# VH-VL binders against q9lss7: the designs that were tried, part 52

Target 1, 226 residues: q9lss7
Amino acid sequence: MGNTSDDDKILSYEDVVLRRSDLDILNGPIFLNDRVIEFYLSFLSTVHSSTTISLIPPSIAFWISNCPDTEYLKDFMKPLNLRDKDLLILPVNDNSNVEVAEGGLHWSLLVYYKEANTFVHHDSYMGVNRWSAKQLFKAVSPFVSNGDASYKECTDTPQQKNGYDCGVFLLATARVICEWFSSGGMKNRDELWFANVKETVPDLVNHLREEILALIKKLMSESVSK
Short names: E, the ipSAE of ESMFold2; O, the ipSAE of OpenDDE; V2, 0.75 times the mean of E and O plus 0.25 times the DockQ between their complexes.

## First folded at step 17 (VH-VL; framework fv_gevokizumab)

Design gm3 (at its last look DockQ between E and O 0.92; V2 from the best seeds 0.87)
Fold by OpenDDE, look of step 17:
Structure gm3 (fold): chain C 226 residues (1-226), chain A 118 residues (1-118), chain B 107 residues (1-107)
Amino acid sequence: as target 1 above (226 residues)
Amino acid sequence: QVQLQESGPGLVKPSQTLSLTCSFSGFSLSTSSVGVGWIRQPSGKGLEWLAYIYWDKDKSYNPSLKSRLTISKDTSKNQVSLKITSVTAADTAVYFCARYPASTFDYWGQGTLVTVSS
Amino acid sequence: DIQMTQSTSSLSASVGDRVTITCRASQDITKYLAWYQQKPGKAVKLLIYYASSLQSGVPSRFSGSGSGTDYTLTISSLQQEDFATYFCQQSYSEPYTFGQGTKLEIK
């Protein structure tokens, strides 16, 4: 029974409502929830304002992966215009219960890069979300191309050292990839952003929680001044 | 094939420094996003994690032994070393090195017995 | 530190038996649990990680289950080579800690 006091609204950012408990998550060694992940992905979307980059919210990614009706999915996917996107960032969760939202315990990242017509899965914990990532890939692939996109696991994905930073690794990796793309993208078809991720993510994850907290506080202060 | 092998002195006197070396093959700390950790097991007892060193600069120690432990790597030789200072009889154990991809150890050496005795 | 407890220190079984080994954590470790097999004179083997993920090369007769604080290793049909000591390990936070082990012996 989450203490009612911990659920106070502290910030509205785009379509995300952050609660006081979300600050607690960021301050402690606590698993990042859907709201925090969605918030930062939304923030990245504003930083990388390219119309060809799409960062998909966790709830939407989950729905796409678990939609039981193919016709409904088609209709649902129409407004997303994924065929027009050059880069897709998709959070993956290991939630196996379609009846329970946010029931997963591990986050990973699925990325689609149109130029290479490939999906790349980044898992910071020994590829435990491989199945979930493949399910999402199968669901999304028909809507990004002619269904002929490739899928691969990034074997050199930096690994987490605990059970609560998977979301941090997801966000760090997403950030690095977005930056890579905005800087001109692919020089080598085989290497894509892999070197950037390997080089940058390990350090980034060490301070990303603090950075996100600082960002939220800043946004809160700005909201009060309006 | 991933392989790890521990080497040590076998016998160490009290108050001295124990030096262990882990030699490995089948992977590299320069190309793989993995680390190497040390675990020990006293006779008839459970396993105790000691330390790990990652492919990058990241390393960590068991807090209970942190002041006495030093872990290092030689990437060019595919070796990881562990030093334990001021050893006592309580440090008598089989010492294992293992590959450390994440928070688990997926490949282990056979272990090396170290006895602390006067 | 997170304490890991295996309720059974030793278990006797026969070839072909279904065997279950349990492990309990002192706190919720959210499936970040590994199972290892140890045999004398041999390298320790990882069997299961993330509570239920089978390590590559491990026979399918091994399976893991559980959530929260309680976890189980199951051998569906015990083979002669499966007599060993089994350890659980939490991978949730440092320091990483192990259960005391369960020795599986021939009945």
Scores: ipSAE 0.920, ipTM 0.953, lowest interface PAE 0.5, mean pLDDT 94
Fold by ESMFold2, look of step 17:
Structure gm3 (fold): chain C 226 residues (1-226), chain A 118 residues (1-118), chain B 107 residues (1-107)
Amino acid sequence: as target 1 above (226 residues)
Amino acid sequence: QVQLQESGPGLVKPSQTLSLTCSFSGFSLSTSSVGVGWIRQPSGKGLEWLAYIYWDKDKSYNPSLKSRLTISKDTSKNQVSLKITSVTAADTAVYFCARYPASTFDYWGQGTLVTVSS
Amino acid sequence: DIQMTQSTSSLSASVGDRVTITCRASQDITKYLAWYQQKPGKAVKLLIYYASSLQSGVPSRFSGSGSGTDYTLTISSLQQEDFATYFCQQSYSEPYTFGQGTKLEIK
């Protein structure tokens, strides 16, 4: 003991440890932190258990973007086997200052789809992460293609109407894309998952915090009972 | 080229309903993931957000006026309308419509003055 | 509601001057802050969104900065056409609210 109730560990899920304060974040109109983002991406990885899908943790995506040495990057990337992946889900954060304790302020999503050989950036707030997304694209592209992957900004991405739901939009969009892919995907290079995202994400974001809370509580109950 | 234009009465009597129309071009609510909002400015005062309506039919109102406001759209005509019921002299203002991509207003109309007077 | 304060209501400057206009929010708005320019009888123009992102077509002499509760609009070399009233707006939560404005006048 030594922790308050808001700091208590409440769940270990794969490599993620959630705290009681993370439930408070999900309940309120509060910016989602790295732990909640990583938890739900890890959950999606479990649900969509294909060996060709990789949902990259926020800390890994940040490190890839900021690695100063291409030789170190190559060694780091080898065990990830990214060339074997058909779908990559990469969270984007606007934290370019490695000395800032609080991290970034805005989440968005970069997605690679091998069949189209295309990176697509989904930003729920007026494309403000475009620069960060392009840096991540440049860092990752050599490890998924022969240097010929294209980059696309999805201008029709559902937009947030407040300053605290960007993480919710990131997770909702990632979920819809994973569902699209696991259902066989569509072979139209100009459309991909865009209609599914536009049609589904706006309603999903209204309920996703509640869904994640229910999921965490269910997993907590299963952990203590067995 | 994005353009918005407000139209409405110059004069409205107290207790009646103020009706405003925003006509816009250079974008469409059927093909763009944006909305249209309304902002007003009483003479010599600051700006006050009133409402928006979004491409996906979502809409929201300033809580201080919510019971008196109705926003609607006619996507085929590229028009958005605002109604304000039970007007008083406090509703005298220049009314702007503006394109609403995401909690920010990136293109505005020139504004239309509405005076509430008997 | 989030209150937006522009403590200076009027500012005098000359063409060529570097001008700063400040805006304070009553709570952390995490860079969800826009700047607008208004001239009498004219449409309002968006200059800056997300604290520092320059709107398309806005001259590069305009820039924005800030975080947390404190935000700044800077005009690096004032031009004749820049004499106007400048408003900040928080875009963090509804109801969206504006500062009272800072009128930039010819000295």
Scores: ipSAE 0.772, ipTM 0.887, lowest interface PAE 1.1, mean pLDDT 89
ESMFold2 (binder alone), look of step 17: mean pLDDT 91; pTM 0.925

Design gm4 (at its last read DockQ between E and O 0.81; V2 from the best seeds 0.86)
Fold by ESMFold2, last read:
Structure gm4 (fold): chain C 226 residues (1-226), chain A 118 residues (1-118), chain B 107 residues (1-107)
Amino acid sequence: as target 1 above (226 residues)
Amino acid sequence: QVQLQESGPGLVKPSQTLSLTCSFSGFSLSTSSVGVGWIRQPSGKGLEWLAYIYWDKDKSYNPSLKSRLTISKDTSKNQVSLKITSVTAADTAVYFCARYPASTFDYWGQGTLVTVSS
Amino acid sequence: DIQMTQSTSSLSASVGDRVTITCRASQRITHYLAWYQQKPGKAVKLLIYYASSLQSGVPSRFSGSGSGTDYTLTISSLQQEDFATYFCQQSYSEPYTFGQGTKLEIK
């Protein structure tokens, strides 16, 4: 750790290895990469440590939506124990959409809530990931229900005002939904987390990069001392 | 069904304050998570973004004009207003208001011409 | 500030032609680009957002493509009502900026 470069490993957190350049991504007006997304979803898993919540890594969500063989998909999905989950949080990326030139540039969020038997898609930029979210929904639905789950686009999702904060909106929305679930969840079927997301996410996204940076620096200090 | 309409003075003298009002229907800033923005176009020239105000009261201004611009809203009246202080001939343009869902402008008014002349 | 350049100020074409209009950004804008149609005496109309997403109510003969810094609006079979000026806009960062426009004249 004495002589470091921008690409050097700075933190191992569960299955995620963060590098020095990831700090630059968080500090700047820069699109969040898979590593930062996975890191913070893993952190939310530790904060909301319930066996009924699953926050799916980006690489796993990508693989699920693109698996060509239904039998292999069944074997892959079995260890995930998705039928045991009450809340499932899945990052969506447009890297599987062949109609998008240079895919992999937009993050959004697909959420399954068992009590409502409903998938909800949150897209912070005018619904542009709808196709990718639908592919993921179709792939996952048989493994959490018998293919009878509803799908909703949340048209009232907070919207980004630039081209680099979609990942920040994904993480902020995931955090608010986890907090909603941990605080008791559904008040009625039509209310879910939608008001909480609308009321909280706009302010949260203004500070979340700073919060994640501070968190990483705190964890780095704890890892070095240990 | 979404409609926006600009209202302005038509003629303004140099150094005065230009006041514009956008009245809209078919959406509300209380029930839709959108905003309203202002764009202007001098005769035969390009479009210039001026400002937006959002349903949650977030607002932003083009930095080149920020010291002279003030945007505000009256949600109960479905109106958004823009003021431009200390106008000059360079402020002569057609002024548009438009609905602003996210960094784009999906429905526009017809525009109102403002001429700055002594 | 991101500069948007439409290198062609006017085009002439006939009904039925395939027409392309180009737009270049001074930096990568990663699909955050919109296309607008402006006709004299009428409201400006959004055609395309996020480089290739078609706005509701816009005819399917309009399409958008491109990546990075270079973007294209295509009209697959030109109609008489398509006489207009077309603007691109980067939606990547404030201040939002527009190209200078391309006037499409029906021959």
Scores: ipSAE 0.819, ipTM 0.908, lowest interface PAE 0.8, mean pLDDT 90
Fold by OpenDDE, fold request of step 19:
Structure gm4 (fold): chain C 226 residues (1-226), chain A 118 residues (1-118), chain B 107 residues (1-107)
Amino acid sequence: as target 1 above (226 residues)
Amino acid sequence: QVQLQESGPGLVKPSQTLSLTCSFSGFSLSTSSVGVGWIRQPSGKGLEWLAYIYWDKDKSYNPSLKSRLTISKDTSKNQVSLKITSVTAADTAVYFCARYPASTFDYWGQGTLVTVSS
Amino acid sequence: DIQMTQSTSSLSASVGDRVTITCRASQRITHYLAWYQQKPGKAVKLLIYYASSLQSGVPSRFSGSGSGTDYTLTISSLQQEDFATYFCQQSYSEPYTFGQGTKLEIK
């Protein structure tokens, strides 16, 4: 009987409402839910405040991927102005049931980089989300380019060693890529963020839960003082 | 093609240290985001995970055997080594090394039999 | 530790048969389950990972399904080369643990 107290609102950050149970998720070896993912992506958006970077919330990414009506999707996508974005961060979930929110069991990351006109999929568990990622790619591609964007799997993506840290890997990878982009992006025509991800993500995932928890606590304290 | 091969002493006396070596080809721990793990199988019994070492030097051991296990890698030789101290008859088993991409073992060696006997 | 249980230690079948092997975890492992094939004197072979993902090079007659604590390996049409021992392994948390194995024998 999940004590009603575990669902208490603890923080409102941008468009995300965090609850007490989300802290428990971050404290334990527990799968990160949509809210935690959305929160941190939103945070990254504030840190990297460039108008040319867009971090898409999990719910929106899922909706885009599963939208059955092309015309409706077009209308929905208009305000996102994805054609004007240089970098897109898209969380991928393996949820196959559109009727069940938060039903997925694995997170991965799809990234679009306009300069290279390419989508890159980062999966921390042997590419198990490749189908879901491709589905999202197909749905988003017409709105970012003239439909000529390429898709590739990053085969050198750091891999998780358990069944509960895929979300952590997603967030870590997203962070590294955003930092890479903000630092000037491609220095040479041939190198994307792959080396940065490989070098930085393995260490980052070891303490990212703690870091996110600390961030939330800080934000909570600031909200009370206002 | 990915290949792994175990090598060991075949016979070890009780209380001694068992040293095993895994030689592999078709991948490198310097360029591949993978690891190598050890699994053993006593005769007529199931598989038991022992340890793994990852390309970034991350290591892990089965808690039940952690105090007796040491895993290491030589990237230049494409080798991973496992040492088991203070062996007993209970350590008699076929020992396998396997490539470790993500909490799963996708390529295995054929295994090497190690018998602990006086 | 997570205990993995294969309820059937041995199974007899004929070539062409549909065969199902079951595996149960002591707790929810949320699809982080692999299936292996073991033959005497040969390297263990990964068949399925993440409950239902087919390993590259593995015949399509092999499939995996399940959720929560219960998982199944299915061979749609058994071939002569499929007589072997099959193991499940949870990849959810350390220490990684295996089922006891199911030996598939020729009838």
Scores: ipSAE 0.930, ipTM 0.960, lowest interface PAE 0.4, mean pLDDT 95
ESMFold2, look of step 17: ipSAE 0.790; ipTM 0.896
ESMFold2 (binder alone), look of step 17: mean pLDDT 91; pTM 0.927
OpenDDE, look of step 17: ipSAE 0.916; ipTM 0.951
ESMFold2, look of step 18: ipSAE 0.797; ipTM 0.898
ESMFold2 (binder alone), look of step 18: mean pLDDT 91; pTM 0.929
OpenDDE, look of step 18: ipSAE 0.913; ipTM 0.951
ESMFold2, fold request of step 19: ipSAE 0.795, 0.811, 0.815; ipTM 0.897, 0.905, 0.907
ESMFold2 (binder alone), fold request of step 19: mean pLDDT 91, 91, 91; pTM 0.923, 0.925, 0.924
OpenDDE, fold request of step 19: ipSAE 0.929, 0.928; ipTM 0.960, 0.960
ESMFold2, last read: ipSAE 0.798, 0.813; ipTM 0.899, 0.906
ESMFold2 (binder alone), last read: mean pLDDT 91, 91, 91; pTM 0.924, 0.921, 0.923
OpenDDE, last read: ipSAE 0.928, 0.929, 0.928; ipTM 0.959, 0.960, 0.960

Design gm5 (at its last fold request DockQ between E and O 0.92; V2 from the best seeds 0.88)
Fold by ESMFold2, look of step 17:
Structure gm5 (fold): chain C 226 residues (1-226), chain A 118 residues (1-118), chain B 107 residues (1-107)
Amino acid sequence: as target 1 above (226 residues)
Amino acid sequence: QVQLQESGPGLVKPSQTLSLTCSFSGFSLSTSSVGVGWIRQPSGKGLEWLAYIYWDRDKSYNPSLKSRLTISKDTSKNQVSLKITSVTAADTAVYFCARYPASTFDYWGQGTLVTVSS
Amino acid sequence: DIQMTQSTSSLSASVGDRVTITCRASQRITNYLAWYQQKPGKAVKLLIYYASSLQSGVPSRFSGSGSGTDYTLTISSLQQEDFATYFCQQSYSEPYTFGQGTKLEIK
C-alpha cells in the first residue's frame, strides 16, 4: 500500500485535508502520517476549546525545532502568543529533512505546563526521540518562560509493542493530558498527569484507531449535508 | 541492578508439562512500566521468542506455540512463570527470561537447560 | 512472520580490525531492529535498539546503521572481549524473530 497521485480528498477539517489513503492508514497496522496526527490534534483543540491550551501542528513543531535563525524564529513565534498558554502540546518527530512528504519514522510528545514551568517528554519507544525533543524544548522555552523551564523525560510513559503505533500513543497521551487539564489538573509539580497517562493510555491505544476512523466518517457525513 | 534468573526441572518426559519460573530483582511489574518475556535456544541454533507478560496484564504468545503456552505473573514475588504442555524432543533448549520494556529485551537471565527425553 | 537473515554464519578478524555484521529483514521494519551479543556461559546482552541507539553500558565502538530491510552492526576497533555470537532481532511486529547468528572469531 502507498500514496498515489489519484488520492481523493474526503474531508476538510479546519486547516487539514484528509484523503482516502488516510482511512487505510487508520484501518491497518500502519504508521500514522502528519495528516492524521494534525487532524486529531485539531479535533482535540475544538473539544478543549480554551485560549490557554495550544496543540501545535506537526509541521509547525518541526519548523520551530529546526529554524537556523533566531531572529526569524522570534518573528514566527510572536503571533502564536505562547506566553499566554497554560498547556502546550507539541508533537515530536525524528526527521531531519523538511522536504520529505511524510514525517520521520518515530512520533513522540513534548508537553509544557506553565504552572509547573516544566517541559515533559513522552516517548513510547525507549526514549529514542530524546535528542529531537531536546531541540524542540530549547527552541520553545524562551517563548514560554525566561529560559528557566525544566525539562523532564517521563520514564514511566506507556510503551508500544510494535513498530507502527507510535502516533497512536502520541494522540492517546495528548488526549489524556488535555482531559487532565480540563478537569482542573493537579497541584503537585512532581505528579502532574503521569498517573492518568499510565493508567489510561494502554487501554485507549487498543481502540483509538477505530475511534478516529469513526469520527472521520461522522464528519464526512455531516459535511455532505448542508 | 536488574537481574533475572530462570529455574526449571532440567529433565522432562515427552507429553508432560514443562514449568519454568523467572525470578527477578532491580525492578517490579507493579511499579515499573515493563514486562518479562521468554526466549529459547535449541542447542547450536538461533533464538525463538515464546511469550511476554506486561505490567498492565497484557500478554502475548508466539502463534506457532500458542495452544501449548501459558504465561503468568506473581507481582508480589517478582516472578513470572511459563508452562509448555505436551512437550516433545523439539522443546529441548536453553530457556531465557528477559525484561521487556517495548518489543526489545534489554536484560536477560543466564538461561536454564531443559531436556525432553524419555 | 518476518524472516531475519544473517548471511554470514562465521567471521574471523584480528584485534583492532573494523568488523561489520549484516542482517536482512524479509520486509521493511522501519528501524525496529535490535542487536544482541551472546558469549558462552554469559547472559545475552542488548547492544543496539531501534537500529542505531546504543544501550547503556555498551562501549561506543559498537554502532548500528541501516534502514528499510538492511541493517548492520559495526565494531570500530575489535577487542579480545568481543569474541561472541551476534544476533539481530526485528522488534516491528509479533512474533518477534531473530537472525540465526554470526559467530565472530578472533584470530
Scores: ipSAE 0.809, ipTM 0.904, lowest interface PAE 0.8, mean pLDDT 89
Fold by OpenDDE, fold request of step 19:
Structure gm5 (fold): chain C 226 residues (1-226), chain A 118 residues (1-118), chain B 107 residues (1-107)
Amino acid sequence: as target 1 above (226 residues)
Amino acid sequence: QVQLQESGPGLVKPSQTLSLTCSFSGFSLSTSSVGVGWIRQPSGKGLEWLAYIYWDRDKSYNPSLKSRLTISKDTSKNQVSLKITSVTAADTAVYFCARYPASTFDYWGQGTLVTVSS
Amino acid sequence: DIQMTQSTSSLSASVGDRVTITCRASQRITNYLAWYQQKPGKAVKLLIYYASSLQSGVPSRFSGSGSGTDYTLTISSLQQEDFATYFCQQSYSEPYTFGQGTKLEIK
């Protein structure tokens, strides 16, 4: 009987409402849910306040990927102005049931980089989300380019060692890529963020849960003082 | 083609240290985001995970054997080593090394039999 | 530790048969399960990872399914080379643990 208290609102951050149960997720070896993912992506958006970077919430990414009506999708995509974005961060979930929210069991990351006109998929578990990522790619591609964007799997993506940290890897990878972009992006025409991800993500994932928890606590304290 | 091969002493006396070596080809721990793990199988029994070492030097051990296990790698030689101290008859098994991409073992060696006997 | 149980230690089948092997975890492992094939004197072979993902180079007659605690390996049409021992492994948390194995024998 999940104590009603575990569902209490603890923080409102941008468009995300965090609950007490989300803290439990972050404290334990528990799979990160959509809210935690959305929260941190939203946070990254505030840190990297460039209008040319867009971090798409999990719910929106899922909707885009599973939208059956092309005309509806077009209308839905208009306010996102994806053609004007230089970097897109898209969370990928393996949820195959559109009727069940938060039903997925694995997170990965799809990234679009306009300068290279390429989508890159980062999966921390042997590319198991490749089909879901491709589906999302197909849905998004017409709205970012003239439909000529390339798709690739990053085969050198750091790999998880358990069944509950895929979301952590997603967030860590997203952070590194955003930082890479904000630091000037491609220094040479041939190198994207791959080396940065490989070098930084393995260490980052070891303490990212704690860091996110600390961030939430800080934000909570600030909200009370206002 | 990915290949792994185990080597060991074949016979070890009780209380001694068992040293195993895994030699591999088709991948490198310097360039590949993978690791190498050890698994053993006593005769007529199931598989038991022992340890793994990852390309970034991350290591992990089975808690039941942690105090007796030491895993290391030599990237330049494409080798991973496992040491087991204070062996007993219970350590008699076929020992396998396997490539470890993500909490899974995708390529295995053929295994090497180690018998602990006085 | 997560315990993996294969209820069937051995089964007999004929070439062409549909064969199903089951594996149960002591707790939810949310599809983080692998299937392996073992033959005497040969390297263990990964067949399936993440419950249903087919390893590269593995014949399509092999498939994996399941959710939560219960998982199955299916061979749609058994071939002569498929007589072996099959193991499940949870990849959810350390220590990684294996089922006891199911020996598939020729009838």
Scores: ipSAE 0.930, ipTM 0.960, lowest interface PAE 0.4, mean pLDDT 95
ESMFold2 (binder alone), look of step 17: mean pLDDT 91; pTM 0.931
OpenDDE, look of step 17: ipSAE 0.914; ipTM 0.948
ESMFold2, look of step 18: ipSAE 0.784; ipTM 0.893
ESMFold2 (binder alone), look of step 18: mean pLDDT 91; pTM 0.929
OpenDDE, look of step 18: ipSAE 0.903; ipTM 0.941
ESMFold2, fold request of step 19: ipSAE 0.791, 0.792, 0.809; ipTM 0.896, 0.894, 0.902
ESMFold2 (binder alone), fold request of step 19: mean pLDDT 91, 91, 91; pTM 0.926, 0.926, 0.927
OpenDDE, fold request of step 19: ipSAE 0.929, 0.929; ipTM 0.959, 0.959

